# VH-VL binders against Protein RESPONSE TO ABA AND SALT 1 (RAS1), part 4

Target 1, 230 residues: Protein RESPONSE TO ABA AND SALT 1 (RAS1), of Arabidopsis thaliana (Mouse-ear cress) (o04515)
Amino acid sequence: MPNTSSSQSFTIFVDGWLIRHRYFVEQLMCASSLDETNRISLEEQQSLVAQFLSHCLQYYQEKFASVSLAGDNVFTFFCPPWFNSYAKLILWVGDFKPSLVFKLTEVSVADLTRHQKDRISSLKSETRRKEREVMRDFALVQQSVADPPVMLAARRVGAVGMVDGEETDLEEAMEVLKAGMAAAMNNADQLRCSTVGKVVEILTPPQAIKVLRTIGQLHLRLRDRDQERA

## First folded at step 13 (VH-VL; from k25 with light chain G34A Y93S)

Design k31
Fold by OpenDDE, fold request of step 14:
Structure k31 (fold): chain C 230 residues (1-230), chain A 122 residues (1-122), chain B 107 residues (1-107)
Amino acid sequence: as target 1 above (230 residues)
Amino acid sequence: EVQLVQSGGGLVKPGGSLRLSCAASGFTFDDYAMNWVRQAPGKGLEWVSGISWNSGYTYYADSVKGRFTISRDNAKNSLYLQMNSLRAEDTAVYYCAKGDTHYLFETAFDVWGQGTMVTVSS
Amino acid sequence: DIQMTQSPSSVSASIGDRVTITCRASQGIYSWLAWYQQKPGKAPKLLIYDASSRQSGVPSRFSGSGSGTYFTLTISSLQAEDFAVYFCQQAYSFPLTFGGGTKVDIK
């Protein structure tokens, strides 16, 4: 049986994950549309938030596992086929930029307290700092493409075969690159998860539901391929 | 100095109730998530419950869910654990623990109370 | 629930020895791992957070490493005060879970 690539396996997972995701988004939509009189209990709100976060974490758990096993397919995760063309324009290290959550919070929640605003501001600054750190590390990995073994291979494209030892050097260089890219992806994903989790904790459950709704809807829009056929 | 001082606990019969208290000092209490961790005699550590800075979110271990209630009074810099329907398996030293960050997620416990012994026995 | 498996369960060592303790997670937890030291009759003390960050006041002989599913705590040169039980803890998801502990005793 042709060994299904890690990216293919992940794609299959995502298809199933999206079915559940749609269900959660609908629940979040319903919960966020309720007035104060018909609002679900605090416990139910907390449960919904927890379930949705768990759902999101499952995505990144599977992604982590897939990236770790991807080998040559690790590059596919940086330009993932499960995103539409629009999504590819806004990707940061293979997914949404963590600081985007703050903009989504701003548009979703109108009744933030002063204390919440201060905490969000602090978190935003921290998140941006961490984004820069991730990008620095990622940039270092990207620069490794210019390392001699890789460049020699590139120059010999179309020329006579690689000399003895050069192939091994290239393979080693590629392994280092792949490992670095996987690490960068994992760091980015960690920051994504951390940022969303922290924002949710700053917010009340009703506020969090609104933000999570927006995040969930955005994820659906970024994966919707039907818009490309229209 | 950052400190957590615990009170409560003791001996109780199965099915009984106890309330644990934890008084915080030396830090801005309402900036941090708080937790309870327990340790049965001669055993390892078990996380019991956590509460967010504004009580917006509470989490429980499955072993105590529906029986224990975590709460906090930020005005009094106090954390509480109401324990109902106590079982022999709940016998342990209970610790209140401060998160090293403002959040329940991604948290380590940088400050611990002195511990309170809870014994559930017939 | 995420299971944390520590190894070894116990280790006998001498003063000055290098001691390494491992913790494995049943799934990936990125770097959201902490290490604690506990002495008899005392509350645990935080040593390492975020897998490799040393807590303030912790001696430099303690170091943490690892990511994903495999983590290590290293004591470079064991001191008399280091004989204790050590625990790892994941902070990835609820319920938070601890490893089973590793007892470091005198040889």
Scores: ipSAE 0.752, ipTM 0.884, lowest interface PAE 0.7, mean pLDDT 92
Fold by OpenDDE, fold request of step 14:
Structure k31 (fold): chain C 230 residues (1-230), chain A 122 residues (1-122), chain B 107 residues (1-107)
Amino acid sequence: as target 1 above (230 residues)
Amino acid sequence: EVQLVQSGGGLVKPGGSLRLSCAASGFTFDDYAMNWVRQAPGKGLEWVSGISWNSGYTYYADSVKGRFTISRDNAKNSLYLQMNSLRAEDTAVYYCAKGDTHYLFETAFDVWGQGTMVTVSS
Amino acid sequence: DIQMTQSPSSVSASIGDRVTITCRASQGIYSWLAWYQQKPGKAPKLLIYDASSRQSGVPSRFSGSGSGTYFTLTISSLQAEDFAVYFCQQAYSFPLTFGGGTKVDIK
């Protein structure tokens, strides 16, 4: 019962979070559409960026808490009900791929300095390396499912029943799997947050606002279920 | 050798102003975010402010927001803290601190200045 | 704000003793935790970063562990030079915050 409650609780949180998210996206859209003469002050830009990042961090903090408590429900986070069908096809470890931020940056910002480009390139390489590490760890966790004790137990459950001790072994194996999956998810989420934060710091506030707008809009599109009805 | 050398500080009356300076050497200054941390006498450490490598972003503790201004001059490898409207509770040793990463977050402070004493007293 | 709670506030130990200091975060901070040593009249010195990585030049008797909300600094065998105040610091989000400190005194 508590496991089902974790994903449900998070879903409820996300619904509220999305309301605030829409507000921020609107603010980012407005801020990014202003010409140089009508641009909001640097301080206001910085504030908007900080608030949006805080908003994003809150999402992953709550997700982290939920994943940590999810138990058997941890698998739901890899195919989340809060994403639409299209989003589910492009998910990496339950959310957007961290390196996607670089593509979004390229599309959103046309006036990067050479120094910024170099830093972004370096960060991109690092991020990709870390993505591979996350995937390796994830693969190791998945391989554990194929371990002979787990497989034997699974086969027997369907056929003759488990021998004494096999039930406990299976339970233990499942706990290891769940823990590993949770860890992989958390690591992926950390990488997402880190990557966005670092990109923002490389950019000027006006540039960052453009990128964050794009990211925010993407999140809304990935969660929009109404498009599936059309 | 990587080093941070601080200057400024001293005794000031409540409502007064001071400016702290921190000169960096031995590393590429504009590759790192910089911070100010303070410590009241006999108390713990308190983060005060941080500034990104290009001054694009500044962060402040709530206790100093609106009164303190962090700034940097990358050409001079210098960090500054302008302190206005000083209060008795601002009395502390102030440290400039370098992050061990290029960024303001996900960083530890690997290099510290020697500290400068700021005393706010009537 | 993320609150960092250190325990204990003070510990009396002898040379050669194992000393353990804990730091709890009010929310998950992954591995973005640092440990510092401060001696009287001196600036803090970085000991551990990223929860478990030793800073260059730090003796092997210092080790950090933990993730999420619970972290530990361990001195495996206390030396005379280790009597100091120790602080944890979260680097996850602003404002950056420190623990209240732990004083390690001679028994």
Scores: ipSAE 0.811, ipTM 0.910, lowest interface PAE 0.5, mean pLDDT 91
Fold by ESMFold2, fold request of step 14:
Structure k31 (fold): chain C 230 residues (1-230), chain A 122 residues (1-122), chain B 107 residues (1-107)
Amino acid sequence: as target 1 above (230 residues)
Amino acid sequence: EVQLVQSGGGLVKPGGSLRLSCAASGFTFDDYAMNWVRQAPGKGLEWVSGISWNSGYTYYADSVKGRFTISRDNAKNSLYLQMNSLRAEDTAVYYCAKGDTHYLFETAFDVWGQGTMVTVSS
Amino acid sequence: DIQMTQSPSSVSASIGDRVTITCRASQGIYSWLAWYQQKPGKAPKLLIYDASSRQSGVPSRFSGSGSGTYFTLTISSLQAEDFAVYFCQQAYSFPLTFGGGTKVDIK
């Protein structure tokens, strides 16, 4: 039984997942080409969209499982080593902010119908409200560890060490915090998956391929590791 | 009043075909994904197929892939299920259903048709 | 495919009893879970969406809870009209799937 953390296991998973991700981005780039010889059927375009979304869901399924097992390592998912330095400057609850998808849609699709624009506008408002709810719920979890009994026990640890009752209170507070952090991460990921899936469904398959190409290319840039020149 | 009114069921021999229809009223039909759900006699519920608001995306249960085709006509506020190569195990009450959301996923079925019986037997 | 496992498969209960039905998903589905009530000869009726949100017109004695892989439907004080079959349904991935159902019978 080797000692390995869920965050270490997830980092290894991401390395393999990124290899598959590069392949999918290449397929999306080919499918979105302006060249007539690269145009695939609408059925094939729908299939490619479904395959790419399934690939993305595999990432979040593995993340869900890893966060659930994280215990003390849950904090690593908030400052994740599987993102490069540039990406860490813009993270929201350990990953991209759901509302980014709307900006990426605007730059990728120029032919939205009025009906699609209205639906995107409504979804954007809904998504921003849910982003605020995620942050509010996370703030409430953080507040629970500042309750007076926990603060008193923590101050005594800093000065002289714990007595039995104070140790139990601190341990309970830390378990509540860890559970709350895991829940906050899962709620954020749920909103990410929800937002991408809904935007894709509002779009036609040709439009969705353009957006998913942009998302996929950005994700590669945010996750690329430094490579020493050989 | 939000309503889904179904038609097109009946008795058919194995290998035969049927087309189910579902007429929608009381809501903006072309904003919503639509679904078919079936229930064999005395059994539980099985999702059969779904179609996005603009027909851009269709999905099927493995049990019906290649035999059933979901479609919609937004000008007529109508949903269809073309069922080919019917088998005895396709015998069920078929419901059309609207989700509480506009989407194929993250949805719960808040409005159901009255149900149409499809019987596949000799 | 995501398997949805309901328990118990049946329960006998009296008017006024608290009834709890559970639903377990074979993988995480966030909160994308619905509960339905179905009476003989009728289409299913939506009770709970998004794991815990009560559908309009559903009595307050019905409540849903849970996220991830474990969910519950609770009827706080059973009424005569609540004897029915109850189903859960996930909406995370295709195919959408239902639980096997829980029959609530008069004891």
Scores: ipSAE 0.815, ipTM 0.922, lowest interface PAE 0.6, mean pLDDT 87
Fold by ESMFold2, look of step 13:
Structure k31 (fold): chain C 230 residues (1-230), chain A 122 residues (1-122), chain B 107 residues (1-107)
Amino acid sequence: as target 1 above (230 residues)
Amino acid sequence: EVQLVQSGGGLVKPGGSLRLSCAASGFTFDDYAMNWVRQAPGKGLEWVSGISWNSGYTYYADSVKGRFTISRDNAKNSLYLQMNSLRAEDTAVYYCAKGDTHYLFETAFDVWGQGTMVTVSS
Amino acid sequence: DIQMTQSPSSVSASIGDRVTITCRASQGIYSWLAWYQQKPGKAPKLLIYDASSRQSGVPSRFSGSGSGTYFTLTISSLQAEDFAVYFCQQAYSFPLTFGGGTKVDIK
């Protein structure tokens, strides 16, 4: 097979994925109609939810594989070309913040039971704790590459060029940083998938369709081309 | 304390039907997804089906789709598996299982029923 | 479906040995992996959840590690009661799937 950068191969994947994503968002919009007489069956709603979640998992599975092979290109996933400029301002570890889903649930669903509200509240607390853990662990990786011997080697790169041994130290520091970035991305994506899946499971299929419609529409807006005319 | 007590196994002819039951105690059954896992004699473990806390979502292994139906009655703290169109390859010990989480995914099975044998034989 | 491949299929070992069992997933499953021990005629017993977290009541000689696609279960000093079959299980996507098992036998 031809050599292709993992981030460039993933960009091609995203193009195809977005076509399928638009189809699913249309299906979710149709299914969330308030016309009680014409509403699709509960079984069909459950199937649509499962299909959309599988579609979303496919994105993250492909991303996981691509990040694992990224090498020097791992930095691209933190500032992804498949998101527009406005989306990049709100990214958390290269994609949406997991706890955003709770805001989207609140605005999308009006009929949560008390039991569902209690479960969502507990999940929100758990999710926020895990968000802090992801950021703390990444900060520790950043600190480890800022140790004085590594920083001294890095400072010399622009002025003198690499002396034998210093190139090895800098290369080791960069590999630690790349590994830490990849781990942070994977942990963040794990939390994203965990949080959406758990929220959906707490909800009924009709409620979940409304939330997934909102999530799906947001994902499309995060990838719309920048407003040049505005 | 936490227990899953199973019933409903037995010998059934191919094409027949059987319903398995699993009674839960010692935990808040209504908050947990529930699962069925089977093991053919001398073989490994196969997840069969799962159901969310409020029955809103059900999932099945491909080998049983269209033939098996998982259900629950939260008022009775009970889980069921309706098994139709049984085949010889369905012969196994069937376990009901509770996850360590409340969810169908991101879970490990921390409590198992005692198992019930289903034999499908002429 | 996610295929879970265990290695080895069997291990002959003596009391006191360190035993390592591996489990490979056909795609990334994050840390959503569990390990079980099963003795003849018994239901499986959960040992490890979330790849590395030990279940309550499980001896400290059992440890799990790994993430993504490669996972290990280690018994640091094998005891007489540890002769059993061990299974891994992924919890990433449906259908949930188990590895084929590893039988740990007395040498």
Scores: ipSAE 0.788, ipTM 0.910, lowest interface PAE 0.8, mean pLDDT 87

Design k31
Fold by OpenDDE, look of step 13:
Structure k31 (fold): chain C 230 residues (1-230), chain A 122 residues (1-122), chain B 107 residues (1-107)
Amino acid sequence: as target 1 above (230 residues)
Amino acid sequence: EVQLVQSGGGLVKPGGSLRLSCAASGFTFDDYAMNWVRQAPGKGLEWVSGISWNSGYTYYADSVKGRFTISRDNAKNSLYLQMNSLRAEDTAVYYCAKGDTHYLFETAFDVWGQGTMVTVSS
Amino acid sequence: DIQMTQSPSSVSASIGDRVTITCRASQGIYSWLAWYQQKPGKAPKLLIYDASSRQSGVPSRFSGSGSGTYFTLTISSLQAEDFAVYFCQQAYSFPLTFGGGTKVDIK
């Protein structure tokens, strides 16, 4: 049986995950309605938030597993085939930028308390700092490819072939690169999860539902392969 | 000094109820998520419940869900655990635990109460 | 639920020894792992958070490493006060879960 690549397996997972995701987004839409007749209890709201977060975590759990096993396919996750063209333009380390959550929060929630705003501001600053750290680490990994030994090996491959021992060096360098890329991806995903989770905790359940709705809807738009949406 | 002081607990029959209390001092109580962790005699640690800074979110272990209720009074810098329908398996030392961050999510427990023994026995 | 498996369950060591404890998660938990020390009759004490960050006041001989599913706590040179039980804890998802513990005994 042809060994399905990690990215292919993940794509298959995402297809199923999206079915459930649509259901959750619909539930969040209903729960966020201003119509009092459609209002659900606070306990139900809390439950819905928890379920949706769990659903989102499942995505990143599977992604982590896939990235960890991807080997050469790890690079595919930086430009995922499961994203549409628009999504690819706004990707940050293979997915949405963590700090985007704050913009989404701003547009989704109009009634933040002063205390909430202060906490969001603090979290935003922290998140941005961590984004920079992730990018720095990512850049260092990329720069390692340009190291003289690797470049010399690459030049020789094009000219006369690899000399004895160079294949090993190149292979080692590639493994380091892959590992670094995987680590960067995981760090980015961790930051995504962390940011969303923390924002939710700053917010009341009703507020959180609105933000999660927006996030959920965005995910659907980014993964819609049939519609190239701007 | 950052401190958690626990009270309550004791001996109770199966099916009975107890309420645990934890008084916080030395830090801004409403800035932190709070938790309960228990340890049966000679056993490991088991997370029981957590509550967000503003009580907006509560989480429970499956073993206590529907029977235990975590709550807090930020004005009194106090954390509570109402335990109903107690079982023999609930016998443990219960610890109040402060999160090291403002959030329940990804938190570790940097401050612990002294522990309170709960014994459920016929 | 995420299962945390500690290894070994117990270790006998001498003062000055290097001691390494392992914690494995049933799934990826990024760096959301903490380590605790517990002495008999006492509450646990936080040693390491975020897999590798040492808590304030914790001696430098304690270090944490790892990410994903594999984590380690290392005591570089065991001291007399380090004989205790150590626990790992994941903070990835609810319910929060602890490892089974590792008892460090004097040889």
Scores: ipSAE 0.784, ipTM 0.892, lowest interface PAE 0.7, mean pLDDT 91
Fold by ESMFold2, fold request of step 14:
Structure k31 (fold): chain C 230 residues (1-230), chain A 122 residues (1-122), chain B 107 residues (1-107)
Amino acid sequence: as target 1 above (230 residues)
Amino acid sequence: EVQLVQSGGGLVKPGGSLRLSCAASGFTFDDYAMNWVRQAPGKGLEWVSGISWNSGYTYYADSVKGRFTISRDNAKNSLYLQMNSLRAEDTAVYYCAKGDTHYLFETAFDVWGQGTMVTVSS
Amino acid sequence: DIQMTQSPSSVSASIGDRVTITCRASQGIYSWLAWYQQKPGKAPKLLIYDASSRQSGVPSRFSGSGSGTYFTLTISSLQAEDFAVYFCQQAYSFPLTFGGGTKVDIK
């Protein structure tokens, strides 16, 4: 299709990716529902976990490529059409907040050891610190754009119009903002991948299957279309 | 002081087996993932295998899958690599390594064992 | 598998020179990249982790930069003890992989 933007290409990728995602959620549901006598081997459980994580990494690999090419379309990744309207109200940097994973772990796993709880508590603190760092770094980018160049240009647009040089300064400031937005998205995605991977590694394969099932189910619900309105 | 002390190694015939050991001290061993990295003579570094803190996850390079088994004994602060069906191309110095993080990924190897030579030849 | 391509494969330089070694990943790896120094007959030594963070005890002449797919290690003023092979390593996904190495020779 002529004139397809990187964000439109990513939307098409997501449609295909969601078909595979539903398959994996079904696999995770089946594996987590088996009685102890019928449970698949630990090796098979580790394989299912690895396959699901690889499936998720494929999503973020495609997203990384798409964000790097986005240019003006980087704003679309912050208000993405591949999430429903309800999900958009709760997004963090265009996708789920990394620390949500800890709440999902709490509701999905009943048999954490004391050691696992201590490790998860430590990771939760680390993750919340990194979340603040992502937001702080992005705020600094926004401040650098909203300071003299943008402020001066905004004053003149409000009174008369842009003077020569101010339009070029505004365009340069917007390019800094776009680059900073792409960096913020990539840093946020890095933290998302880091957090899920670390939680999984702390858990046993059977525990991880339960958490990943819950994560997978939630993400399907955040992408259900807004078919019926209030 | 954080230390990794290796033992095992030597000369073995093709098709043979060998077990490498790595004794850890100076850190909480059962908090960390552990790894094996090898280096063939005159060549670069190749990650061989990794094991999570509680052995829940193990990973292998394709070149050793099905022949090598990584394991650990957290009560003894020890890491092992069982090498079966050895081939000439397995000839290398083998290092055990600890990451700067607790995890198998998002890690850099900040502590290395002294290295153990494994030679596979007729 | 993520391929890590280092350039150059070797460099000959004088004491005091600035040396830059590059490492390219075949896909995005965020900042999950490390640099190592290895002298003949010795285990590798970690220089840089997380793309740009210098390991404790590493001289300030070593610096790392980059993110995503392109990374550099810079030695700002070569010293006699910097004769070694340098490797990058990605920690994004399994198998973990190293670059092919860069041999730094002082003439």
Scores: ipSAE 0.825, ipTM 0.927, lowest interface PAE 0.7, mean pLDDT 88

